# VH-VL binders against o74797: the designs that were tried, part 34

Target 1, 157 residues: o74797
Amino acid sequence: MGKFALNLNAELTGVKNLAPKDEESFYYAFKVQCSGCREIHDNAIEISRSETHSIPGSKGEANLIWTCKNCRKTCSFVIEGPFSPYNDSQETKKVLVLECRGCELVEFIPQGEWIANGAESNTLFDEIVLEDDWYDYDENASSEVSITNLEWSISKA
Key: E = the ipSAE of ESMFold2; O = the ipSAE of OpenDDE; V2 = 0.75 times the mean of E and O plus 0.25 times the DockQ between their complexes.

## First folded at step 19 (VH-VL; framework fv_zimberelimab)

Design i03 (at its last look DockQ between E and O 0.89; V2 from the best seeds 0.81)
Fold by OpenDDE, look of step 19:
Structure i03 (fold): chain C 157 residues (1-157), chain A 124 residues (1-124), chain B 110 residues (1-110)
Amino acid sequence: as target 1 above (157 residues)
Amino acid sequence: QLQLQESGPGLVKPSETLTLTCTVSGGSISSSSYYWVWIRQPPGKGLEWIGSIYYSGRTYYNPSLKSRVTVSVDTSKNQFSLKLNSVAATDTALYYCARYIAWQFTGDSYFDYWGQGTLVTVSS
Amino acid sequence: QSALTQPASVSGSPGQSITISCTGTSKDVGRYNYVSWYQQHPGKAPELMIYDVSNKPSGVSDRFSGSKSGNTASLTISGLQAEDEADYYCSSYAGRYNWVFGGGTKLTVL
């Protein structure tokens, strides 16, 4: 229970403003651990700022309501704000904050498409996949661009 | 016991809109445990997911059909519907409505109840 | 999104065991344990046979079993019977509230 931060460390070459494509509707995938039975679930959950669900027994809302299959504990997840674009190459930065009740985040799965701009040219790269290192070429800057050595981590916020 | 039944015209002209309705009986659509889904099967071919709707009205569409598909729900009638715009011959198929188990509440993921399907032929 | 890959057809004699493979990617079959299998007889709607890789609904024969390794799920039918002759489809959750089916496998009982 509490607030969790998603942190990113990556080497940026020739690009800036790394962020999810269509961030408001982007689904952030996490593996979670139930705070009740302490089981880590193999199937990742998916949380989007565009989703809204009523919290059982409360007047509050969450981006995701999830039930542990093992102990049937109910968890709620709220994204606190938008993704913070990543610009600090080779430095660990907090990029997202979530409030989690009933569960803990244990692993981030970087699925989906991401965007970035050429560092000098501002060229938009809008089909970035981050499951692996990413390489491309900036025609306007006449230079190779890349995002490599990505390290995602979760900490208490 | 839950039953799903598709209804709508069996013949649609090219460029027109295909409209189907699924009537659910023996259970309520207004449940947080399920998605309500449209799936189609061209003659002699495989299954294709079209779109899903949650009881709240939240929809999810197959990216290949998203621009032409609209799924809606009427909780008062215990029905949900499919609209497919600008149909072509390739849209000829047996159309199924089905219930899908919501993974977020059950930890399971599958289609447990299916309608019998309704054949829709696109022809001039 | 692309369909999961299944063999077009498989065959076996009564009493034998056959296996149908369902190959996806690291984004669907390889990522989630949300693989299900459906049996479809001619002129009938699909029927759920296996869910969550290896679970059987009530009423389904113990001759049906499911497994998964990597990006490939498998349906095994033991003690093959004439009534098992049908089309079989795998399905997987593919993330972001998308679902994908396999191309289907025609099982012939010789």
Scores: ipSAE 0.839, ipTM 0.930, lowest interface PAE 0.7, mean pLDDT 96
Fold by ESMFold2, look of step 19:
Structure i03 (fold): chain C 157 residues (1-157), chain A 124 residues (1-124), chain B 110 residues (1-110)
Amino acid sequence: as target 1 above (157 residues)
Amino acid sequence: QLQLQESGPGLVKPSETLTLTCTVSGGSISSSSYYWVWIRQPPGKGLEWIGSIYYSGRTYYNPSLKSRVTVSVDTSKNQFSLKLNSVAATDTALYYCARYIAWQFTGDSYFDYWGQGTLVTVSS
Amino acid sequence: QSALTQPASVSGSPGQSITISCTGTSKDVGRYNYVSWYQQHPGKAPELMIYDVSNKPSGVSDRFSGSKSGNTASLTISGLQAEDEADYYCSSYAGRYNWVFGGGTKLTVL
């Protein structure tokens, strides 16, 4: 059993409160390494708070129960606590914690839609895609906004 | 051997609700490694995924249809069903039920068993 | 319109090799190795030919092979035979337990 933290460092220009658009239904994508056979799998797994699965032989639940294709061992993943909205431009901050059994998280893939507000205007940006740098225009602030130089990292919590 | 059989009306009027049922035989719908799926094929066109259900009741829907679609499962009857509201001529299609193998359970992901399909025509 | 782009038709003579392309996006074909190919003869349900890009289920001929590069998957049929005349569909996982299909390719054996 291990706890992993997802960390973000990004340059925010003109925006605040970067977070998943709909946290309850958001799917966090990770590449994983099986602890049993050490295989790093080519397809990322997807973990969401909206998924609830019974852990075999237990009364506990997980957000994903995953079987390693290579060695057939069962792994479980639990999202612990909320996503912490990112505001600390150019500082590395913990934004999410997961408890993983049988596997290690090795890479985060920031797929899906993200949400943020204009830093002073509170203009809503709810169609943010972070797989590359993101640029937009804040009509209410008459200013360009951006989220750039994204560095995602995973650490043991 | 596992078999899937679609049943329901062949003709539905515009603006009404289409209801289809898929009966699973030769296997259990309560298998933990499978999703149960509706896919359709308009005449002369390609395939379109409609939605899927896990035996626990968890559903997934094509975003383009989500506002009109409900998929349900009845494990006691070994059946799952499609409800499509407010049908139009563009909903005329062959409707298939299928079994889906999911990546988290087996490491593979594809549709392995299909029903023969049932034609549904939407016409006044 | 289908989410995956396939040529509407291809043709070949017996014994030739043909390739059918399936082009998606970085959110489906380019992201996941969950690409499958289905053969559909007239009046029949689709049958699985290739899964996970390049794997063949039991009973599928060695003449069929699959591959992927970037956002494009390919089905190759070598040693073309009359019985291969059918419609061919690709599909890809698109994340969040969603699926997309191609518009289909009619293969004609001359």
Scores: ipSAE 0.732, ipTM 0.882, lowest interface PAE 1.2, mean pLDDT 92
ESMFold2 (binder alone), look of step 19: mean pLDDT 90; pTM 0.893

Design i04 (at its last read DockQ between E and O 0.90; V2 from the best seeds 0.88)
Fold by OpenDDE, last read:
Structure i04 (fold): chain C 157 residues (1-157), chain A 124 residues (1-124), chain B 110 residues (1-110)
Amino acid sequence: as target 1 above (157 residues)
Amino acid sequence: QLQLQESGPGLVKPSETLTLTCTVSGGSISSSSYYWVWIRQPPGKGLEWIGSIYHSGRTYYNPSLKSRVTVSVDTSKNQFSLKLNSVAATDTALYYCARYIGWQFTGDSYFDYWGQGTLVTVSS
Amino acid sequence: QSALTQPASVSGSPGQSITISCTGTSKDVGRYNYVSWYQQHPGKAPELMIYDVSNKPSGVSDRFSGSKSGNTASLTISGLQAEDEADYYCSSYAGRYNWVFGGGTKLTVL
């Protein structure tokens, strides 16, 4: 229970400003561990800044309220702010912060579509899939672009 | 027991708007554990998810239909509705409303209660 | 979003076992254990037979079972009976509050 940080380390070639496509409505997928029974659940949960739910028994709100199937403990998740675009190639950077109550984040699944700009041309690449290394070509810069060696990690914030 | 019943016109002209209502009885639509869903089945074809709504009014749509679909909920009437704009012949289908178990609430994922379906034919 | 892939038809004799496959992708069947199966008789609404890959609702015969490997889920019906003749559809959660269905399989009991 507490705040968790999503960290990214990746090699950027010819691109900058790596971020989720439509970040406000983007669903961040995490595998979670219940703090009650300590079970790690196989199916990732999905959290979006566009979701808002009232926490039962509280005046607070969360982006996701999740119930552990095993012990029925309730967890709440709040995204603290927007995704911080990633620009520092080969450096580990904190890109997202979440407040989690009742559960711990254990793994990030980089699903969905992502965006980036050509480093020199500013060309928008808006169909980036990051589950594997990504390669493309910047026609305006006449150069190959790529996002490779992606390492996602979770840490306490 | 929970029952769902679709209602609306069975015939719609091309380019017009298809409107259906699902009336839920034997249970509250304001339950926090379920999605309320529209699914359709063209004659002799498979099932297609159209859209879902949470009791709060939060909606989720099939990307292929998103631009034409609106799902709404009326908790006071224990109903939720479907509007599909600019219909074409390809929208001819048996339309079902159903209840979906929310994975975040139960850890399960399935459609457990279905209406009997209502046939909507798009024809001039 | 694309439908899950099912064989158009399968057939078997009474007492036999048959299997219906449901192939998706790493973004749905391969990613989640949220696969369900539905039986649909002519003129009827679909009925839930299997959920969460292999669980059976109360009232469903033990002759029905489900499994999954990789991007493919399977429904097995053992001891086929005439009443099993129907269309069968698989479904999977596909992320971001989306769901996909298979194209359906017509089961004929010979």
Scores: ipSAE 0.909, ipTM 0.953, lowest interface PAE 0.5, mean pLDDT 96
Fold by ESMFold2, last read:
Structure i04 (fold): chain C 157 residues (1-157), chain A 124 residues (1-124), chain B 110 residues (1-110)
Amino acid sequence: as target 1 above (157 residues)
Amino acid sequence: QLQLQESGPGLVKPSETLTLTCTVSGGSISSSSYYWVWIRQPPGKGLEWIGSIYHSGRTYYNPSLKSRVTVSVDTSKNQFSLKLNSVAATDTALYYCARYIGWQFTGDSYFDYWGQGTLVTVSS
Amino acid sequence: QSALTQPASVSGSPGQSITISCTGTSKDVGRYNYVSWYQQHPGKAPELMIYDVSNKPSGVSDRFSGSKSGNTASLTISGLQAEDEADYYCSSYAGRYNWVFGGGTKLTVL
């Protein structure tokens, strides 16, 4: 069973507490490689805390149970602990940990909507998309805000 | 062979709730690899996914309809149902129930069985 | 707004090849290979012709083929026959267990 850390480095301007919107229902998308046959699959998988499934032949549960199309081995994915909101602009920080059996995480795809607050104003930004750089205006702070130069990485935890 | 059959009213008044039931025969709705689905086709238009349900009761909805739609499953009756609130003329459509295989189970995902469809007209 | 775009109609003579396009977005056709094509004859339920972009279920003629490039999937029917006259719909997975379908294409065999 391997633990993988999802890490983020991004430039934050005028915002704090970057995190997935509605984290309980958020779907984390990953490209994966089967440990059994070494196939890197074309379609990303999706893992969410809102999905709970019994692991066959075990007392445990997983957020995704996935069968490799190529070799038919069963893999499981568990989100461990909370998402850690990102605050340390231009520093690489661990934001999420996943336990994976049978597969390795290769690439994170930042789909979905993200949430942050204005750094001084606490203005809510809850329609953030991160597949590209994000820019907006904080009316309460009379300033531009942004999240740019995003670098996602995966490391063994 | 697996068969899906829609049932429910053919006529519904505006602002009321549309309720449809899909009866599954020749197979079990509790099969672990499948999602059970409602899809509609307005006259002269394309197909629109409404929502899906897994036998556990977990649901997934088209965001454009989510505020008005409820899908439910009764595994003991081998049935699943659609409720659409506050209907309008734009909800007039041929309604299908269907099944798809989840990508996590085989690595493939597609709709393999469809009902014949039931026409629902929304009119005063 | 998120429906897949297909031509409203296409026609061909017996023996010709025709192609039906299905254009989506970077969040569906452009992201996932769970793209399928369905044939629907008048008064009948849709039937699966192609899944996973290019795979054919058992019993589907070799004359049907599928492909995709970028955000656009294509269904090609070679050696057109009278029984191919039908409506054709594409579908794509759109993430988070959501699905999108095309507006449909009426194929007329002349």
Scores: ipSAE 0.833, ipTM 0.922, lowest interface PAE 0.7, mean pLDDT 93
ESMFold2, look of step 19: ipSAE 0.736; ipTM 0.886
ESMFold2 (binder alone), look of step 19: mean pLDDT 90; pTM 0.874
OpenDDE, look of step 19: ipSAE 0.863; ipTM 0.937
ESMFold2, fold request of step 20: ipSAE 0.815, 0.820, 0.832; ipTM 0.918, 0.916, 0.921
ESMFold2 (binder alone), fold request of step 20: mean pLDDT 90, 90, 89; pTM 0.893, 0.895, 0.885
OpenDDE, fold request of step 20: ipSAE 0.908, 0.909, 0.907; ipTM 0.952, 0.953, 0.952
ESMFold2, last read: ipSAE 0.815, 0.827; ipTM 0.916, 0.919
ESMFold2 (binder alone), last read: mean pLDDT 90, 90, 90; pTM 0.893, 0.883, 0.892
OpenDDE, last read: ipSAE 0.908, 0.908; ipTM 0.952, 0.953

Design i05 (at its last look DockQ between E and O 0.92; V2 from the best seeds 0.82)
Fold by OpenDDE, look of step 19:
Structure i05 (fold): chain C 157 residues (1-157), chain A 124 residues (1-124), chain B 110 residues (1-110)
Amino acid sequence: as target 1 above (157 residues)
Amino acid sequence: QLQLQESGPGLVKPSETLTLTCTVSGGSISSSSYYWVWIRQPPGKGLEWIGSIYYSGRTYYNPSLKSRVTVSVDTSKNQFSLKLNSVAATDTALYYCARYIGWQFTGDSYFDYWGQGTLVTVSS
Amino acid sequence: QSALTQPASVSGSPGQSITISCTGTSKDVGRYNYVSWYQQHPGKAPELMIYDVTNKPSGVSDRFSGSKSGNTASLTISGLQAEDEADYYCSSYAGRYNWVFGGGTKLTVL
């Protein structure tokens, strides 16, 4: 229970402002651990800022209400704000904050499409896949671009 | 016993809009534990997911059909509907409505109840 | 998302065991344990036979079983019977509230 931070460390070459494509509707995938039974679930959950659900027994809302299959504990997840674009190459930066009740985040699963701009040209790259290292070419800057050595981590916020 | 039944015209002209309704009986559509889905099957071919709707009205669409598909729900009538715009011959199919078990609610993911399907033919 | 890959057809004699494969990707079958199998007889709606890779709904014969390795899920039917002759479809959750089906497999009982 509490607030968790998603952190990113990556080597950026020739690009800046790395962020999810269509961030508001982007689904962030996490493996979670139930705070009740302490089971880590194999299937990742998916959380989006565009989703809104009523929290049982509360007047509050969450982006996701999830029930542990093992012990039936209910967890709520709230994304605290938008993704913070990543610009600091080879430095670990907090890029997202979530409030989690009943569960803990244990692993981030990168998925979907991401965007970035050419560092000098501001060219938009809007089909970036980050399951692996990403390589492309900036025609306007006449230079190779890449995002490599991605390390995602979760910490208490 | 939960039952789903599709209804609508069996013939639609090209470029027109296909409209189908699924009537749910033996259970309430206003359940927080399920999604309601449309799935189609062209003659002699496989199954294709079209779209899903939550009782609150939240919708999810197959990306390949998203621009033409609208799914809606009427909790007062215990029904949900499908609209598919600008139909072509390739939209000829048996259309099923079904109930989906939500992974966030149960930890499971599957379609457990299906309608009998309704054939929609796109022809001039 | 593209359809999951199934063999077009399989056959077996009564009493034999057959297996139907369902191959996806690391983004669906390989990522989630949300694979389900459906049996469809001619002129009938699909019926759930297996869910979450290995689980059977009540009323489904113990002759049906499921497994998964990597990006490939499998449906095994033991003690094949004439009534098992049907089309079989696999399905998987594909993330972000998307679902994908296989192309289907026609099972013939010889």
Scores: ipSAE 0.857, ipTM 0.936, lowest interface PAE 0.6, mean pLDDT 96
Fold by ESMFold2, look of step 19:
Structure i05 (fold): chain C 157 residues (1-157), chain A 124 residues (1-124), chain B 110 residues (1-110)
Amino acid sequence: as target 1 above (157 residues)
Amino acid sequence: QLQLQESGPGLVKPSETLTLTCTVSGGSISSSSYYWVWIRQPPGKGLEWIGSIYYSGRTYYNPSLKSRVTVSVDTSKNQFSLKLNSVAATDTALYYCARYIGWQFTGDSYFDYWGQGTLVTVSS
Amino acid sequence: QSALTQPASVSGSPGQSITISCTGTSKDVGRYNYVSWYQQHPGKAPELMIYDVTNKPSGVSDRFSGSKSGNTASLTISGLQAEDEADYYCSSYAGRYNWVFGGGTKLTVL
């Protein structure tokens, strides 16, 4: 059983409160390593608060129940607590915690749509894609905005 | 041997609701390793995923259709259904039901059993 | 909206090898190894030929093989036979339990 923290360090220019656009339905994608056979799987798994599944042989629930293709070990993943909006430009901050059984998280893939606000203007940016650096223009602040140099990391909590 | 069979009207008027039912035989729809899926094929065109359902009732929809589509399951009848609201001529297609193997249960991901399809024409 | 791109048609003579391409994006074919190929004869339902890029279900001929490079998956049919004349569709997982399909390729055996 282990807790893993997802950490972010990014350069924010002109924006604040970077977070998933709709956290309840957002799918967090991770590459994982099975704790039983140590296989790092080709395909990332996807974990969402909107998915609730009974853990076999338990009264507990998880957001994903996943079976390792290689060794057939059953793993479970629980998102613990909310995503913490990222504000501290160029500082590494914990943004999400997951409880994982049977597998370890090894890589985060920032799929999906993200949301942020203009730092002083509160202009809404709700179609942010973070698979590469993101640039836009804040009409209310008359300035360019960006989210660049993204570094995602995973640590044991 | 598992078989899937679509049933429903062949002709639907514009703005009405299309309702199709898929009957599963030779196996249980309540199987925990599968999703039950609707896919359509407009005449002379490619396939389009519409939506999927797990036997517990959890659904997944193509974003382009989500505002008009509802998929439901009736485990007591071993059936699942498609409702598509406010149909137009562009909804004319062969509609297939299919079984999808979930990557979280087996490590594989594909559609292994398909119905024969049912043609739905949207016309006045 | 993203769709998988396939050639509209391909032809070959008996005994030849042919390849059908399926080009997606970095968010589907390029990201996941959940690419499948389906054969559809006239008036029949699609039938699974290849799954997970390279795997064949029981009963599918050794003449069929699959591969992927970058955002493009390929189906290769060697030793082409008359019975291979059909429509061929690719599909890919696109994340969040969503699927995309190709427009289909009509294979003609000359």
Scores: ipSAE 0.709, ipTM 0.870, lowest interface PAE 1.3, mean pLDDT 92
ESMFold2 (binder alone), look of step 19: mean pLDDT 90; pTM 0.890

Design i06 (at its last look DockQ between E and O 0.90; V2 from the best seeds 0.81)
Fold by OpenDDE, look of step 19:
Structure i06 (fold): chain C 157 residues (1-157), chain A 124 residues (1-124), chain B 110 residues (1-110)
Amino acid sequence: as target 1 above (157 residues)
Amino acid sequence: QLQLQESGPGLVKPSETLTLTCTVSGGSISSSSYYWVWIRQPPGKGLEWIGSIYYSGRTYYNPSLKSRVTVSVDTSKNQFSLKLNSVAATDTALYYCARYLGWQFTGDSYFDYWGQGTLVTVSS
Amino acid sequence: QSALTQPASVSGSPGQSITISCTGTSKDVGRYNYVSWYQQHPGKAPELMIYDVSNKPSGVSDRFSGSKSGNTASLTISGLQAEDEADYYCSSYAGRYNWVFGGGTKLTVL
C-alpha cells in the first residue's frame, strides 16, 4: 500500500530518450506480492495507462484491478504520469511511478517495443527490444549504437 | 448451466460484412469475472482468436484482424456480437463464441464454455 | 502472433501413454503459466481438458495431465482409450490481452 518507483540503469551508446513505444498504450509488466497473504505470484500482471477500471467499493478508478488467487484480496494499480525518458547513461533514474493498493511491486519484466533517438543524428529507433542487450547502427551518424547492462529496480516512491 | 449460441447468416459475399451474434443463457453476461470471446476455425484447420469484450464494452482484438473486426455487447439482451468487414474466402470458418476467465479476476486463463459454432462461408 | 507449434499427428494403442507437445516462445508459453488444452471431436466444439498448465476441470478424466518446461507445454494421455481419438489444441496467454492457439494435433488410437 503505497507508491512505487520503477528505476532504470543502462549504458547508452549513441542513443538518447529511451522510452516505451506508444507509451500511453504500453503494457508494463510486474511481478507482484499480495499484501494480504504475502504470496509472490509467478505470473506478471500487466498495467497500461490506457486501461480504466472501477475500484470495487469506491468511486475511484484504476488502470488495473487484480485479485489475488490465493487469498482473494483485491489490489488496485494506478500509473502516475507518463514514462520519463531515460537519458542518463550508467545512472539510476526513476522512470515511472505507480500507486499500488493491496499489493507490492516486486519485479519489472521488460517486454514490448521501445524507442530511442540517435544521440547526435536524432534518428528514430522504434523497434528496440530490451529483454537483452540491444545493438544497432546509426546510418546518419555512421556509428554503432547500443543499450546494454540494463538494470531494472523497484523502490518505494 | 451456462449456454452460448451463435447465430447469423451462413453465407456472406466477398467484400461484405460478416455479422454474428452470441446469445448467452443460464448466466449473466454482466459479470466482472469474465470476458466474452470470438474464435474461429477454418475447415480442417486450427483455432484462431478473433476478439474479446468485457461487459463494460472494453474490447481486445487479434492484431491480424484488428482493422476489420468490431465486437460489441448488449447487456440488456445478454448478447455480444461480431462484425468482420471486407470478408474474403480466407474468412470462411466455423465461428465460435466462448467465455474466458480473466486472469486478473480469477487468476486463471482459459475458455470454459463454448457455443456449438456456426459455419460462415464466404462465396460469390 | 504466430501459432504455437504442435505435431500434426500422434498415434498410440489402447492402454498406452502418449504425449503431445506445444512449443511457444518466451513471450507466451515460456512467460506465463496460462496454458490450456482442448479436445475436439469431429463435428463438436472444443472442450477444456487442462488449464493453467496442469489443472483439470471437474469431470475430466485423471488420464489427462499437463506439464511445462521452458517454452514447451505437454499434454499426456495415459491409458489411451478409443474415445480419446480427437484433435487436441493448446492455447496460451500471449500478453497484452492476446491469446494464441496451437495448430492442433490429430490423435489416432490404433
Scores: ipSAE 0.833, ipTM 0.929, lowest interface PAE 0.6, mean pLDDT 96
Fold by ESMFold2, look of step 19:
Structure i06 (fold): chain C 157 residues (1-157), chain A 124 residues (1-124), chain B 110 residues (1-110)
Amino acid sequence: as target 1 above (157 residues)
Amino acid sequence: QLQLQESGPGLVKPSETLTLTCTVSGGSISSSSYYWVWIRQPPGKGLEWIGSIYYSGRTYYNPSLKSRVTVSVDTSKNQFSLKLNSVAATDTALYYCARYLGWQFTGDSYFDYWGQGTLVTVSS
Amino acid sequence: QSALTQPASVSGSPGQSITISCTGTSKDVGRYNYVSWYQQHPGKAPELMIYDVSNKPSGVSDRFSGSKSGNTASLTISGLQAEDEADYYCSSYAGRYNWVFGGGTKLTVL
C-alpha cells in the first residue's frame, strides 16, 4: 500500500484557483504499474470520488477496484482529501493525494473539464481543457488569460 | 447461449415517453463483470451509446441525452429497461440492447452480445 | 468529435484483401486500446470480430485482423468470401465510461 502525490507546475496568466470543474464527479486518469508483476499498462485507469466499491474481504471501500490483466492481482485506489486549487504560477505544488494498493501511479493524463477564475475580476472560466495549452479572453479585465507549460508529476509519499 | 431481446412499441407520439425492455435469457443479468447497455442508430447515421447499468443499479449516461434518459434493471425478471422522455422525430432509430465487459474486471473491454434491434418511429 | 469515421462502403472480389478504416481522436482511438469491430449480416445481431484492437474471439477466422496507428484503427479481411458481405462497425472507449461508434461500412463482395 502506498500514498502518491499528484503535483502540478503551470504558467498562469490572469487566472487563479485552477481545479477540476466538478470535483465530486471528476475522473482522474492515470497510467499504472502493477506491483505484483511490474507490468506498466498501456490503458489508463480512471478514478472518481463518485465511484465507491467494497474491497474484497474487507470492510473498507475504494474509488476503483481493478484487476491486472497480466497477473490477475486485485488493486485498489482511494482519493484522499480534496483537490488543492492551483494558484502559484511556475511553482510545483501538490494538488491531490491517492492511496494505492497493489499498483503504483506512473503518469497522470489531464482529461476532463477544469475551472478557474480571473485573477482580479473573478470572471468564471468553467470549460477549461488542459490536454494542450489553454488561452482565453477575460472581458471583465480586458485582457488575455492563459494556462500554459503544464508539467504534471507523481511523487511517492 | 446468452441472448438479448428488445421489446416495446414501434410507434411513439412526439412529447411522450419511449419505454423499451431488454430480456436476457441463457444467462444472469446479475453478472459482476458486465454492464447492460442501450445503443441506438438513427436512420442513415452511426451508432450512439445511450446509457449503461450495472446490476447494483449504478448508471452511466451519454451527456447529450442525460436529462431525458433513465436506465433501470429488474434482476427478478432478468430484464433491464430504457425510458426516454419527451421524444421528438430525431429519436426515431433502431434501438439495441447489448452486454459490455468492463475494463476494470479483466483488462479486456468489448460488447459481446447484442439484441436484434427494434425500430422505434416517432411520428404524428 | 466523439463519433468515429468509417467509409460508407468498400468492395472487393473473392480472394482479395480489403481494409476498413475507423478514424477517431486522441481522446478515444488514440488514447485507448479498447477498440472493437462488429460484423452484422442483414436481419441479424452484430457479432464481435475483433476486440482490444487486434484480438480475436474464439471462432473468428484468421482472415480477420485488426490494427491501429495514431487515431485510426483498421480491420483487414483477407481472402474475401461471399459470406463476408455485411455491415461492419467499429467502437472505442472514450473515457469516463463513455463509448463511441462508427457509422458503419457496407462491404460488397463482387
Scores: ipSAE 0.719, ipTM 0.868, lowest interface PAE 1.2, mean pLDDT 91
ESMFold2 (binder alone), look of step 19: mean pLDDT 90; pTM 0.893

